# Ledger of designs, part 1: VH-VL binders against SHC-transforming protein 3 (SHC3)

All scores and structures are predictions.

Target 1, 186 residues: SHC-transforming protein 3 (SHC3), of Homo sapiens (Human) (q92529r149to334)
Amino acid sequence: LGPGVTYVVKYLGCIEVLRSMRSLDFSTRTQITREAISRVCEAVPGAKGAFKKRKPPSKMLSSILGKSNLQFAGMSISLTISTASLNLRTPDSKQIIANHHMRSISFASGGDPDTTDYVAYVAKDPVNRRACHILECCDGLAQDVIGSIGQAFELRFKQYLQCPTKIPALHDRMQSLDEPWTEEEG
Below, numbering starts at 1 at the first letter of every chain, in headers, positions and changes, except where a header shows other numbers; Kabat numbers aren't used for antibody chains.
F, E and O stand for the ipSAE by ESMFold2-Fast, ESMFold2 and OpenDDE, each averaged over both directions (binder to target, target to binder). V2 = 0.75 x the mean of E and O + 0.25 x the DockQ between their complexes.
[cut] marks letters that were taken out.
Atom coordinates printed by the task and the answers are left out, and those that the model quotes come from them; centres of patches stay.

## First folded at step 1 (VH-VL)

Design reo_b4
Fold by ESMFold2, look of step 4:
Structure reo_b4 (fold): chain C 186 residues (1-186), chain A 125 residues (1-125), chain B 110 residues (1-110)
Amino acid sequence: as target 1 above (186 residues)
Amino acid sequence: QVQLVQSGAEVKKPGSSVKVSCKASGGTFSSYAISWVRQAPGQGLEWMGGIIPIFGTANYAQKFQGRVTITADKSTSTAYMELSSLRSEDTAVYYCAREYTGSYFQNPDYYFDYWGQGTTVTVSS
Amino acid sequence: QSVLTQPPSASGTPGQRVTISCSGSSSNIGSNTVNWYQQLPGTAPKLLIYSNNQRPSGVPDRFSGSKSGTSASLAISGLQSEDEADYYCAAWDDSLSGPVFGGGIKLTVL
């Protein structure tokens, strides 16, 4: 694969995230993705497998997650990971399920012991606001997918040094339909 | 588990170049960034640049842009750093290091979890 | 040359608690997580603290990290002679588009 990499994965759906990921510590971010996977798996029959045995959520974690959207649940999709975006399409490429520009993605995780076959990422879009999107990956593929997402994050972050020409932030926002994440006091 | 093994020490003349290798074993090579960090005698650590093997794209610190070339060979799990136009001030230990991947936020948590043993480069005047 | 500022040295006696400081700016520590590296004489750096306050496996709990504003601290409780080393803070710098290090602080165990 060239400047982007493409995987075939299963889209399980998304669930609204009511807090900024930058306002949360690392362990809370990962717990949010675990809880999001659990809720979506309970709502999607084909994803009811090993993840239904999760620990009960804390009241704090339950309050961070909102409504789910299962419109495309269970579909095999083409996920293209590039420094510009995560693009989710049907295999025939006729329908975009989601196109999340890197500036709109705040967190991604996957391949943890409790979530071996899952990748989750938090992004903003006009349909779902800030939501955690859940991908089911083939056995072993989750590590490749999260690794590629992580490298795309890092490469996007570093491209400013590699190329002194700066793409205007306003131009990116008008094309993406997503609002970029704002800087938070740390 | 994960190991980074670097090529041996080099003695070079001013104006020449040096190419240091970093072979990774134990773990997935192409999914991790590999950075190069140098340390002059008695001095601190200085990041030179790095490469993301899955995309094949290298990034360089401004100070070294134009003098450093960082590459990777996924088939041998080896990263390379070449520094040209050597000066006596380039005498240093050169380390390769890898970054943990597995979760990120928009400003990623950037740390080096494994380091090579270092390669001493001496530029004799 | 170092972007992050550390005092050049610190000292303590065995059993003491020592705090090692690191100062940065809004473009690095203020916006990004802080990591700490220990470098024993003649060896490569070793990751000691990541994500401000997380310890890798094998790092004793007497090492702890914290961050406040544009400053970070590494605390070492129960100081031992083997803790004598150089300690570096590090963070990503948004304006330089890369990781930056402190100048290093030589900790002497008296």
Scores: ipSAE 0.045, ipTM 0.595, lowest interface PAE 6.5, mean pLDDT 79
Fold by OpenDDE, look of step 2:
Structure reo_b4 (fold): chain C 186 residues (1-186), chain A 125 residues (1-125), chain B 110 residues (1-110)
Amino acid sequence: as target 1 above (186 residues)
Amino acid sequence: QVQLVQSGAEVKKPGSSVKVSCKASGGTFSSYAISWVRQAPGQGLEWMGGIIPIFGTANYAQKFQGRVTITADKSTSTAYMELSSLRSEDTAVYYCAREYTGSYFQNPDYYFDYWGQGTTVTVSS
Amino acid sequence: QSVLTQPPSASGTPGQRVTISCSGSSSNIGSNTVNWYQQLPGTAPKLLIYSNNQRPSGVPDRFSGSKSGTSASLAISGLQSEDEADYYCAAWDDSLSGPVFGGGIKLTVL
């Protein structure tokens, strides 16, 4: 397992997601993450992009997005992306903000055209339950980050299939992704 | 605000080559893919290829493979499209566009969020 | 021939609801998100809808997108004269490893 790739980004916090992302279609997932970005940016002082008049959130989105946790909001962090996990640490590596195993991550996306410097991902952890975590990735870094997350998922998938040679068709990947991420209802 | 500014109109003879430039400003250049899309008169949009400047590797539509070369200069935030062996059918407006990737997770989510103003290339004998 | 199929033309009167269809396959619309672009006469295309049904800032809520199966639709409510334009659907195609466009539809406001 390679050491992964590390980025320096800003953590903005997270917002609880009250519904499984797996049960939702892609459009709804992206709406949730984008709405999460918007809400967290509005809540965090100094976050860029918060000032545009937002349309009232749909009733649906309001029912899915819960309370924000703004612990560590505004901190510069080291984000390490690997096939194993997304690891969020303070720059001095003394404090782990979050360590989300890849299997616990159910969705990841960039922002909308107005929030292109943001990356959001939904993960389960004991502290935040199911939550959408918001990263500010400036200077185009968001594209690199979201690309790295995607690659990590793809690689993990390939490893899982023990078929290094063939990239499964997207439909096959989607079907196979439904299997390994069995919600261990602990 | 992100802007893509393209080079001026070109008039070329059949068999010659044209190189169109696209300069990006107001944002980060290196991390976003730049694509080239052309539109023949009265026709639809046709994707030609794209490049991610940070990687320097371009991908091309099969139709243009071997005839189009897309490059990028990170130092000047400029992408280039060179089309060789020009034919009358290559007469078109050529657009550069920034490709934003919203997600690589399961379903790729790509869209062109910014477009250049277009460059008219006329191929005539 | 365009990979995605659109009617060549549509028309409507001011205030009318118009729907534009886009048909694809499992390798594009079936597997990937659909985007819509508006092209006003003599101008570059502009992003109108992204990720199936999302509107960029500045795009009126009169514009809506939907996707089902291998098809997508753009709906324009309360049609206005300024909506007269060409509209293109687009999606990533897995088989071609690149974006594909519909043939475009010319919308005329009568």
Scores: ipSAE 0.748, ipTM 0.890, lowest interface PAE 0.7, mean pLDDT 90

## First folded at step 5 (VH-VL)

Design w4
Fold by ESMFold2, look of step 6:
Structure w4 (fold): chain C 186 residues (1-186), chain A 128 residues (1-128), chain B 110 residues (1-110)
Amino acid sequence: as target 1 above (186 residues)
Amino acid sequence: QVQLVQSGAEVKKPGSSVKVSCKASGGTFSRYAISWVRQAPGQGLEWMGGINPSSGTANYAQKFQGRVTITADKSTSTAYMELSSLRSEDTAVYYCAREYTGSIYNPSYETDYYFDYWGQGTTVTVSS
Amino acid sequence: QSVLTQPPSASGTPGQRVTISCSGSSSNIGSKTVNWYQQLPGTAPKLLIYSNNQRPKGVPDRFSGSKSGTSASLAISGLQSEDEADYYCAAWDDSLSGWVFGGGIKLTVL
């Protein structure tokens, strides 16, 4: 796609993810992001009241999430989604909250079907390490945001299928890197 | 409270057209794709096509390409499905359903799509 | 013929566990999540399972889903008379660029 699509959304913060998304099955990845939304919303007073009371998470989910970072919590932000990155800036573009290259983003998810105004994504950066970033996207905007993120993921995936790196001989292997797509690593 | 309310039952002659409406309540119509699914008497579910109301872009199952037209009117939060050149085998209940995108895993592009809400159905009878 | 294959019927007695199968391909179940829809007699379909194994609010926990490779399974434990319905698996299919459904399984509670 082109120069990207920009949305104005509310940034709620992020929470450290202590396991790689690659090591988890699809439903566990989704549950982690849903729990991350819940924990960050509970910590931010401006978040929707639907998360004021919640069920205790499972032992597995509790062990996978670390500490929250609420430095920019509750701010309206400019989110730009392109095939290269997700870029998060303050509305005046004076501060960069995060700039995550597509290679560093493993997973994106919405809230519970009954609480649909959230998008979360898991990415690595030097400041937050591997973290789940939470966006509040009111009035159904979350589906536009997830859709645009999905388009970016799809294009990168299809580009790899057309032009994968091949190892033509037995001795030309990469010892710790065998996945052709960008992985989320520490 | 998401609700999809469809237009009433219709009786049509072979060779004519039918246009079924699906009105969404909840104020989020333009953000969700709407699909049309039909069910002939005693038969299973068959996807016909869908539309993204914000872009107006529609896609159709190959079986119905050329006979079905799906449109949306954002101002009234209403999607429409029109099926032309009706035959007796088009006798069915026609449902609209709202699509939801849940989660996407980037490295393999593994994607979670589902229908979270369905209309009540519209019975279309084609008889001579 | 349906792109996703389901047996046409299944049965069980109250309290029993019943497993309902669904078979697809790499272009659908193999790379997309599986959904299950319950259709009670005379009613519209209703989302029963999404994301392979997740239950929406209001669906009892006796319903569970699983997926392995290109096959999916819906299990109903503690079978009750109100579970008598048609059950459809569904997924997006990349090769058809559209939704595909199983042919439906009529579950009878004896």
Scores: ipSAE 0.574, ipTM 0.772, lowest interface PAE 1.0, mean pLDDT 83
Fold by OpenDDE, look of step 6:
Order: sequence, then structure tokens, then C-alpha cells
Structure w4 (fold): chain C 186 residues (1-186), chain A 128 residues (1-128), chain B 110 residues (1-110)
Amino acid sequence: as target 1 above (186 residues)
Amino acid sequence: QVQLVQSGAEVKKPGSSVKVSCKASGGTFSRYAISWVRQAPGQGLEWMGGINPSSGTANYAQKFQGRVTITADKSTSTAYMELSSLRSEDTAVYYCAREYTGSIYNPSYETDYYFDYWGQGTTVTVSS
Amino acid sequence: QSVLTQPPSASGTPGQRVTISCSGSSSNIGSKTVNWYQQLPGTAPKLLIYSNNQRPKGVPDRFSGSKSGTSASLAISGLQSEDEADYYCAAWDDSLSGWVFGGGIKLTVL
């Protein structure tokens, strides 16, 4: 990915995730992110996807998904994807909406067949704690975005495999995602 | 609705080449990878290779390396598979399929990929 | 030989539950999701199960998928005559940098 790849997408906000992704199976992780897409899209005016009559969310999913933060919802943003981070910025003002270090990102997902224009990812940050961030990526751009995220994940994973002595073990990598944000005392 | 429409049946002689087309409609062609899968009579499915139309990057199964060429034309939303040096064993139905990337778990790089749409298939017969 | 291993045939009577297995390795099923495709005679494969256990729209709930370790399973409950088809498991393989399929199972409804 080099310096990274940049996409113009729409930010829809995020929803708190109350459980560690590490503690969940892959299917459940996918369900959580898809449900998050649905909930945030319903909450944001003008979001594409008149979600037809949704089946009531499972009690389980309701217990895992918390409150939504719709700050910056509906804004066009520049999304930069690199091996280091996902960086979300306003196109004009260079205002940082979010900078999620790759180590803080646990899961990324495209939408289901009805929400193919959306990408969701779970990240930890001081503002939102653990949250699923929702991106609207129209006209098939979602697959490019999730592909780029996947490439970033892959490169990091390969680096881990090549230098196992220098990088935390897989279990440590997983554990680091559950560690509370220690405020770097700047 | 997304549709993949392939070119018609081909009859070829040994040593010749065949080029099969796959036209996508109902979606954004350039942003989904297209794979080619073949099936010999009475046999299973065999992946041949794929292309990302956005990047133009193609990946091939080792078995077909040097003999298969996969290309894409974004302007016509069409993917192509060309197989050269045809043999009787290449007699098969050839399918194009669209790849979808679902989810990825970062710590272990567990990934979710699948073929969500398939072409109707193209029968290629290689006979002397 | 197919990288993923499936039995060549299975059979059941109407209303029966049938289970179809798929075995792989750490480079495919162990690290990637498994998909299942149904192929009716003379037709193209159709996505039946994706992401281990998800059903596309239009697939009946009597079809279910599961994955554990390097193995996957497709279960068909309440077997019907229209279920007679070939079934293929598939996964991406990191070591091969490509897709791998099972050999396919011919399911006969007796």
C-alpha cells in the first residue's frame, strides 16, 4: 500500500460495541457489523437504503450494540488506508474526524447483499471507546475499500509471520485489542 | 439485478486457442473481481484464475500458468478468458463468476470471500 | 485431485436430514470462510451458503452450514426431491493464492 490509498466516501457515524471482537466467533462478528450498518443507516437522514422491514434484531445483537454517535454523519470524507491506520478527514478543512491505528482495528466488513454499498469496521479510540464505524461507499466502491483494508491487514499479518521475534505473538496481538486505551501521557 | 452473460459454445481443434467473454450488467463491473472456473464432463469445479478489473491484475492457477490469459474491458464491462494450446482435456464448460469480499478479522487475517453471481457457462469442445 | 475433500456421493429419503462434509487445511478452511454451491443438472453453480453459515435470499432455512477447524459441513433438513444435485464446498487458499473446490458430492433423493 505504500503511502496508502485514499477514497472519497460518506461517513455515517458509529455505534458502540460493548463486547470484544476477540471473544466472538467470526459469524457473530459479521452479524454485529451488519446490524450496525442497518441501525446507523436508519438513524441517518438521507442514507441510501430504505431498509425494508427488518426482522427484529436478536436479543444478543441488541445487548452488544450500544449508543450511536452520529457526529459528522452524512459528511463526505477522505478515507486514507495504510498499513499504519485508517485516517478519516474532511476533504476541505483537513479536519481529522478519526485516526484509527491499525492495531486498534479488529474487524472490517462489507455489507450484506442488501447493503453492498457500505463498509463497517470496529476500532478502539478514546472518544468512542470500542465502536463500529460505518462508511457509505457508493457505486461498488465498497469492494475497493474493503479490499484495501484487507490488503493492509494482510501485509501486517505477513510482517508478523516474517518477524515473529520482533512482533507480538498472535495471542498478544489479539490481547492488545482488548487492552484499555492507556492515554499516552503526552 | 447483476447478471453475467457469457459467449456461445465453441468447437476447436487441438493446438488452437479459444477466447470466452463474460459481460456483466446490473452493477459496477470495474470494482468486482471476476474469476473463471471450468468443469469437465462429469468432473468437479476447477478454478483457473481471476482478474481485478480496477487494477488490471490477473492471478492464475499454477496448472494454467502460461496457457491462460484473463483480461477485462471496463468500457464494455466484459471479462475475457483465452486458453491456448488446446487439448482434448480442455473440453469443458467454462464459467465466469463474480467475487465478493465480505469480512476480515485483523489479528488472524481470517477472511470471507465468495462467488455471488455466476455466468450461464460456455461449452468448449476440443476435437480433432 | 481437489484440494478440499468431499465424499463422492450421498443419499437420503424425503424428509430425512442429510449432512455433507468438506475437509481442508489451515491454509484454506482453517483461515478462510467456506462457501457451498448447489449445481442442478445441466445448470451453472448457485451460491447456497456463504460465510460458513449464511443463506442468500431465496435459499430455504432447511439448508445450514457450519465450520469447525479445518472442516465444514452442509446440513439439509427435510430433504426434498428438488434437492437432488451436486454440492461443492469452496474456499480461498492462501498457500496457493487461489480458489479451491471440493470434489463435489452427488446427492440422490431416494
Scores: ipSAE 0.855, ipTM 0.912, lowest interface PAE 0.4, mean pLDDT 92

## First folded at step 10 (VH-VL; from x1 with heavy chain Y114W)

Design y1
Fold by ESMFold2, look of step 11:
Structure y1 (fold): chain C 186 residues (1-186), chain A 128 residues (1-128), chain B 110 residues (1-110)
Amino acid sequence: as target 1 above (186 residues)
Amino acid sequence: QVQLVQSGAEVKKPGSSVKVSCKASGYTFTRYAISWVRQAPGQGLEWMGGINPSSGTANYAQKFQGRVTITADKSTSTAYMELSSLRSEDTAVYYCAREYTGSIYNPSYETDYWFDYWGQGTTVTVSS
Amino acid sequence: QSVLTQPPSASGTPGQRVTISCSGSSSNIGSKTVNWYQQLPGTAPKLLIYSNNQRPKGVPDRFSGSKSGTSASLAISGLQSEDEADYYCAAWDDSLSGWVFGGGIKLTVL
């Protein structure tokens, strides 16, 4: 993943995540992203899977998700995945939706097996704080996208293990200087 | 719409090889890993190995290292499992299954995968 | 032997609740999600539960999964005769760098 790989996907928006992914077990992280997909899809007119009735969310899951941001909802976007970042741009207007450094991304998830066209990821940025970003991946593209994100995570993890710098010093150098966080690192 | 259709039953001699095919349809073949799982008569499921069809990279359970070869042909959307040096204990139903990538946690690279679609199975009988 | 341990059989009467167990270790169930597969007589396995406790579309809500420590459970409430099948737990194992399955449990509806 040198210069990265680029996909054209639909951005549905994001929804605030009120808890750190570090504080949650793996299955809860997955359920949160699946609920985030459902809530954002229900909020976006004409999104694939919109109007599908779903079970009421658990009280716990409802308490972890906050407000939606639908500013760019429904736009086809250019998603570039590299070992450094996920970069989201609108193709037609060249607007930047988000640029998330890999260390600022804590979790990525595909949709449910019966809704396979979605990818969600949890990231921090100065505009949205900690949020789950929802992508609709046209024509069965979702597994390519989640696979590429996973490869970027794996390659970053391998680079981290091979660095001669101590883990605290390596952690400091890998943090984004553009987004100084006071919250728990994810 | 997603289907995994396997080749027909085989009867083999000890010491020979068998090659089972798994034809995928209804999805983009290179986007999902394929695993092979076997089930001896009256026994449970046993993972043998899997392949990433886009890279051609395969991994194998240690029990089958050196005897199993898993390949994929992108042009026919077909995965193959070849088991060599057959013994009577290799008598089993052999399944292919598609792996779905669920969730991935970054700092520790924890992953969540499962088998969302299975082939119908191929019975291989090894008789002396 | 199977890396994940399941009892070989279980039984129940129609309408009752049955719990099917699966025991593993820290290298699998203790750190990885658990999947459950149902295998009806004469058929291939099918996904029943993924990610510890999630149901795919078409799986009734009387099937539920849970995980605690290195153990997982599949519960079937409102047992029906068509639930008679073999049930397998599965997880990835970091030590073996591969998938591991339970030995399977044959559920009989009396």
Scores: ipSAE 0.383, ipTM 0.734, lowest interface PAE 2.4, mean pLDDT 83
Fold by OpenDDE, look of step 11:
Parts: sequence; C-alpha cells; structure tokens
Structure y1 (fold): chain C 186 residues (1-186), chain A 128 residues (1-128), chain B 110 residues (1-110)
Amino acid sequence: as target 1 above (186 residues)
Amino acid sequence: QVQLVQSGAEVKKPGSSVKVSCKASGYTFTRYAISWVRQAPGQGLEWMGGINPSSGTANYAQKFQGRVTITADKSTSTAYMELSSLRSEDTAVYYCAREYTGSIYNPSYETDYWFDYWGQGTTVTVSS
Amino acid sequence: QSVLTQPPSASGTPGQRVTISCSGSSSNIGSKTVNWYQQLPGTAPKLLIYSNNQRPKGVPDRFSGSKSGTSASLAISGLQSEDEADYYCAAWDDSLSGWVFGGGIKLTVL
C-alpha cells in the first residue's frame, strides 16, 4: 500500500459495539457489521438503499449494538487506507473525522448482496469507544475499499509472521485490540 | 446487470491446450476477483484457481499448478483460463465466477468470500 | 475426492423438511464461512446461502443455513418440485489456500 490509497466516500456515522469482537465468532462479527449498516442507513436521511425490512434483528444483535453517532453523517470524505491506519478527512483535509490505527481495527465488512455499496469496520477510538463505522461507497467502489483494507490487514499479518521473535501469539494480537487507544505521539 | 459470458464449446485432442474466455459486463471488471471452477460429467464442482484482475495476481489449486494459466485483460474486461496437456479427465464444463469479498477479521486475517455471479459454462471435450 | 463431505443423494416429498449436511475440517468449515450453491439440471450453479446462513435476494426463506464446528447444514422447508437440484457446500481452505467444494448432493422431490 505504500503511502496508502485514498478513496472518496460518504461517511454515514457509526454505531457503538458493546462487545469485543474477539469474544465473538466470525459469523456473529459479520452479522453485527451488516446489522450496523442496516441501522445506520435507516437512520441517515438520503442514504441510498431501501433496506427491505429484513427479519427483525436477533435479540443478540440488538444487545451488542448500542447508540449511533451520526456526527458527519452524509458527508463526503477522503478515506486513506494504509498499513498504519484508516484516516477519514473532509475533502479539504482541514478536518479529521477519524484516524483509526490499524491495531485498533478488529473487523471490516464489504457488506452483503443487499448492501454492496457499503463498507463497515469496527474500531476503537477515544470518542466513540468501540464502534462500527459505516461508509457509503458507490458504483462498486466498496469492493475496492474492502480490498484495500484487506490488503492492509494481510500486509500487517505478514509482517507479524516475518518477525518470529516478536510474534505474539494470535491471542496476544487479539488482546492488543482490546487495549485502550493510546495516541502514539509520533 | 452483471453478466459473465463465456466462450463456446471446445473439442480438443489429448496433449493440446484450451483457452476459455469469460467476458464480464455490468460492473467494473477490476474490482472483483474471478475464479474458475470446473465440473466433469456427473461430478461435483472443482475449483481451479482465481485472479485479481486489478493486480493480475493469480492463484491456483495445487492439482492444476503448472498446467493452468489464468489471465485477465482489463481493456476487454475478459478473464481467461488456459489448460495445457489436456487429458480425457479434463472433459468438463468450465465456469468462471465472480468473487465477492464480504468480511475480514484483522488479527487472524480470516476472510469471507462467495461466488455471486457465474458464467453459463463452457464445455470442453477431450477426445482422441 | 471432495475435501468437504456431502451425502450423494437426498429425497423428500412436497411440503417436507429436508436437511443436507456438509462436513469439513478445522482448516475450512471450522475456521471459515460456508456458502451453498444450487445447481438446476443443465444450468450453472447459483448462490443460495452465503456467510453460513444468509440468503441472497430472491432466495426463499424456506432455505436456511447453519454451521457448527466443522459441519454445516442446509435446510429446505416446505419442499417444492422446483427444489429438485444439486446442492454444493463451499468454503475457503487455509491449508490449501483455495476454495473447496462438497461432492454435491442430488435432491429428488418425490
């Protein structure tokens, strides 16, 4: 990814995730992010996707998803994806909406067949705590975005594997995601 | 509408090569990986390999390694599968399929993919 | 031989519930999501279930998927004549670094 790749997408806001992703199975993680997309899209006026009334979310999903933060909802943003972070900025780059270090990002979803224009990711930050952030990515751009995120994850994973002396067990890697977000004063 | 249109049926001799095409339309070709899956008569589905059209990077099933080449032409939005050293056992319907990327778990790099669109299939018959 | 194991055939009468099994290992179903494909006679496979239990648009709610451990199941409720088809489970396999399919099951509606 080098210096990173930048996309222009629409930020739709985020929804709090009340449970650690590491404590959930993969299927549940996926369902949480997809449900988050659905809920945020329903809450944001003008969000494209008449989400046909899916079956009522399971009680479980409802207990895991908290309140929505719709600050900056509907705003066109510059999303920069690198091995270091996902950076969300206003188009003029004057305002940072969010800067999520890659180590704070636990899960990403490219949506499902009904939400192909959306990308969601779960990250920890001081403002939103643990939250699922929703991006509207039109015209198939969502697959590029999720692909880039996946590539970033993969590269980090490979780097981890190449440094055997520092290879924390998968468990340790997962635990690091639950650590409080500390601004590395770089 | 998303469509994958494959080339027509092929009849080949043992030892020859076949190249099947898969033309994609209705979406941005470079944004989705394409896989090739074959099905021998009366048999199940067998994954052969796939390609990321954007990067040109292909991966192959071990069984076909060295005998199959998967390529993509961005200018024509067409994926290709070439199988060499054909044998009678290669007689099958060959499908291209678009891969959709679902979810990714960061710590373990677990991924969720599926084939959302398929070509109509290309029958390849290998006979002496 | 297919990496994922499915029974070769199943049958049911209209209105019945049929369950199709798919068994794998820790390197595929145990650690990855399972997809199901329906293949009608003479046609290409069609996505039926993705991500273990999700239905694409247009797939009836009679179809449901589940996963437990290294096994997955496709359930068809209210079996209809049009459900007569071959059904394949699929998953990514980490050990093979590729897709694996079940052997497929032929479902006959009696």
Scores: ipSAE 0.805, ipTM 0.899, lowest interface PAE 0.5, mean pLDDT 91

## First folded at step 11 (VH-VL; from y1 with heavy chain G50R, light chain W99Y)

Design z1
Fold by ESMFold2, look of step 12:
Structure z1 (fold): chain C 186 residues (1-186), chain A 128 residues (1-128), chain B 110 residues (1-110)
Amino acid sequence: as target 1 above (186 residues)
Amino acid sequence: QVQLVQSGAEVKKPGSSVKVSCKASGYTFTRYAISWVRQAPGQGLEWMGRINPSSGTANYAQKFQGRVTITADKSTSTAYMELSSLRSEDTAVYYCAREYTGSIYNPSYETDYWFDYWGQGTTVTVSS
Amino acid sequence: QSVLTQPPSASGTPGQRVTISCSGSSSNIGSKTVNWYQQLPGTAPKLLIYSNNQRPKGVPDRFSGSKSGTSASLAISGLQSEDEADYYCAAWDDSLSGYVFGGGIKLTVL
């Protein structure tokens, strides 16, 4: 995965994540993103594919998710995935919805295999802080999208193992990438 | 309707190789990775490795590194598993399975996935 | 030897609730999601439960999954004769950098 791959997907919105993914085990990260998809889908008019639940989410999961941001909800967007960033733009206007540098992205998750395909990812930016962003990727496209994200994660990680001081900081929308040492991600 | 159709049973001699095919239909082949899993008679399931058909990148379980080659042909929507230097212990049913990617953690590159569709299996018998 | 440990067999009577266990470690079940596969005699495995407790379409709601710590469980309520099969737990294992199956548990319906 070199200069990037672009997909057209539906942006459903995001929901704040009140815990660093670093502080959680892998299974909990997955559960949080699944709950985030459910909550954002419930909030977006006409959205479908809510998870079938056996029981309510745990009190722990409920305490980790914050407020949703439905700006741009339901909009068709261009998602460009590269080893540098995940870039979300409107297809025609070149308006940037979000530009998440790879160092600011911690986790990506797919949806259920038997419902409408979703991809969620957790990233930080100045507007939404740490949030889970929800993409609806119809017609089997979700596995392409998460596969491309996974390849970007893998290539970045392999570069880090070889020579981490030579992994360049790539441009973004001048987002703050460094956290104050008093925050949990310091 | 998603289907994975594998090649027919094979009888092989020790020291030879076998190449099993897995033809996918009912979905876009390049959108899903394919894993190979084997099952010796009366035994459990054993993951062998996987391929991403889009990139051609393959990964193998440590036990099979150096003996297994997994490939994909995008033009025919077919994945292949080739196992070399066959022994009697390689007598097994070999399955292909489609991966559904669950979750990926970026900082340390950790992945989680499961197999939502399986081929019918290919019996490989290694005997003199 | 399987990294994920399952007892070799279990049994139940029609209508009974049975629980099938799977024990792992912090490098797999303790931190990863658990999947379950059903293998009917003479057939390929089939995905039964994914992501600890999620059921794909076509799997009856009498199948349920859970995990606690480094252990996972598959529960079958209202046991039926067609449930007689081998059941495998599975997860990614960080220490092996690979996908791992339990040894399998043969469920007999009496």
Scores: ipSAE 0.647, ipTM 0.769, lowest interface PAE 0.7, mean pLDDT 84
Fold by OpenDDE, look of step 12:
Structure z1 (fold): chain C 186 residues (1-186), chain A 128 residues (1-128), chain B 110 residues (1-110)
Amino acid sequence: as target 1 above (186 residues)
Amino acid sequence: QVQLVQSGAEVKKPGSSVKVSCKASGYTFTRYAISWVRQAPGQGLEWMGRINPSSGTANYAQKFQGRVTITADKSTSTAYMELSSLRSEDTAVYYCAREYTGSIYNPSYETDYWFDYWGQGTTVTVSS
Amino acid sequence: QSVLTQPPSASGTPGQRVTISCSGSSSNIGSKTVNWYQQLPGTAPKLLIYSNNQRPKGVPDRFSGSKSGTSASLAISGLQSEDEADYYCAAWDDSLSGYVFGGGIKLTVL
């Protein structure tokens, strides 16, 4: 990815995730992000989600998803994806909306056949705690975005494998995602 | 509309090679991986491998490793599957399919995929 | 032999509920989502269910998927003559680093 790849997408906001992704199986993680997309799209005016009446979310999913934060919802943003982070900025003011370190990102989803224009990812930050962030990616851009995120994940994974001394057991890598965000006072 | 159009039926001799094409349209070719799946007469579906058209990186099922080559031409939005050293057991309908990327888990790089569009299939007959 | 195990055949009468099973392991169904494909005679497979229990547009609500542990199930309620087809479960397998299919079930509508 080098210096990273930049996309212009629409930020729709985020929804709190009350459980660690580490404590869930892959299927449940996927369901959480898809449900998050559905909930945020329903909450944001103008979000093109002809969401067919999905069956009421399972009680389980409702217990995992918390409150939505719709700050900056509907804004066009510049999304920069690198091995280091996902950076969300306003195109004009270069205001940082969010800078999520890759180590704080646990899960990403390219949506489903009904939500092909959306990407969701789960990240930890001081403002939202643990939250699923929703991006609207028009014109099939969503698969490019999720592909780039996947590449970043893969590259990091390979780097970890090459450093024998720091191969935290898969268990240790997962623990690093649960570490509280210590503000490095830079 | 998304379409995958495959090349026509092939009749081959044992020991020869076959190359099947899959032309994609109705979407950006480089944004989706393409998988190849075959089905012998009266048998089930068998995954052969996949390619990321953007990177050109291909992955193969172990059974076909060293005998199958999957390529993609971005300029023509076409994926190819070449199978060498053909045997009678390779007689099958070969399908290309568009792979949709669902979810990815960061720590383990676990991924979720499914096939949302399929080609019409190409019949390959291997006979002496 | 297919990595995922399915019975070779099933049958039902119109209006009945039919359940098709799919058994795997921890490296596939146990850790990944399951997809289902319908294949009508002489046609290419079609996506029927994705991510265990989700229906693509155009798939009737009489089709439902479920997953528990290392097993998955496709249920067809109100069986119709048009449902006569082969059904395949599928999942990614981490141990094989590839996609795997069940052996397929031939469903006959009597």
Scores: ipSAE 0.752, ipTM 0.875, lowest interface PAE 0.4, mean pLDDT 91

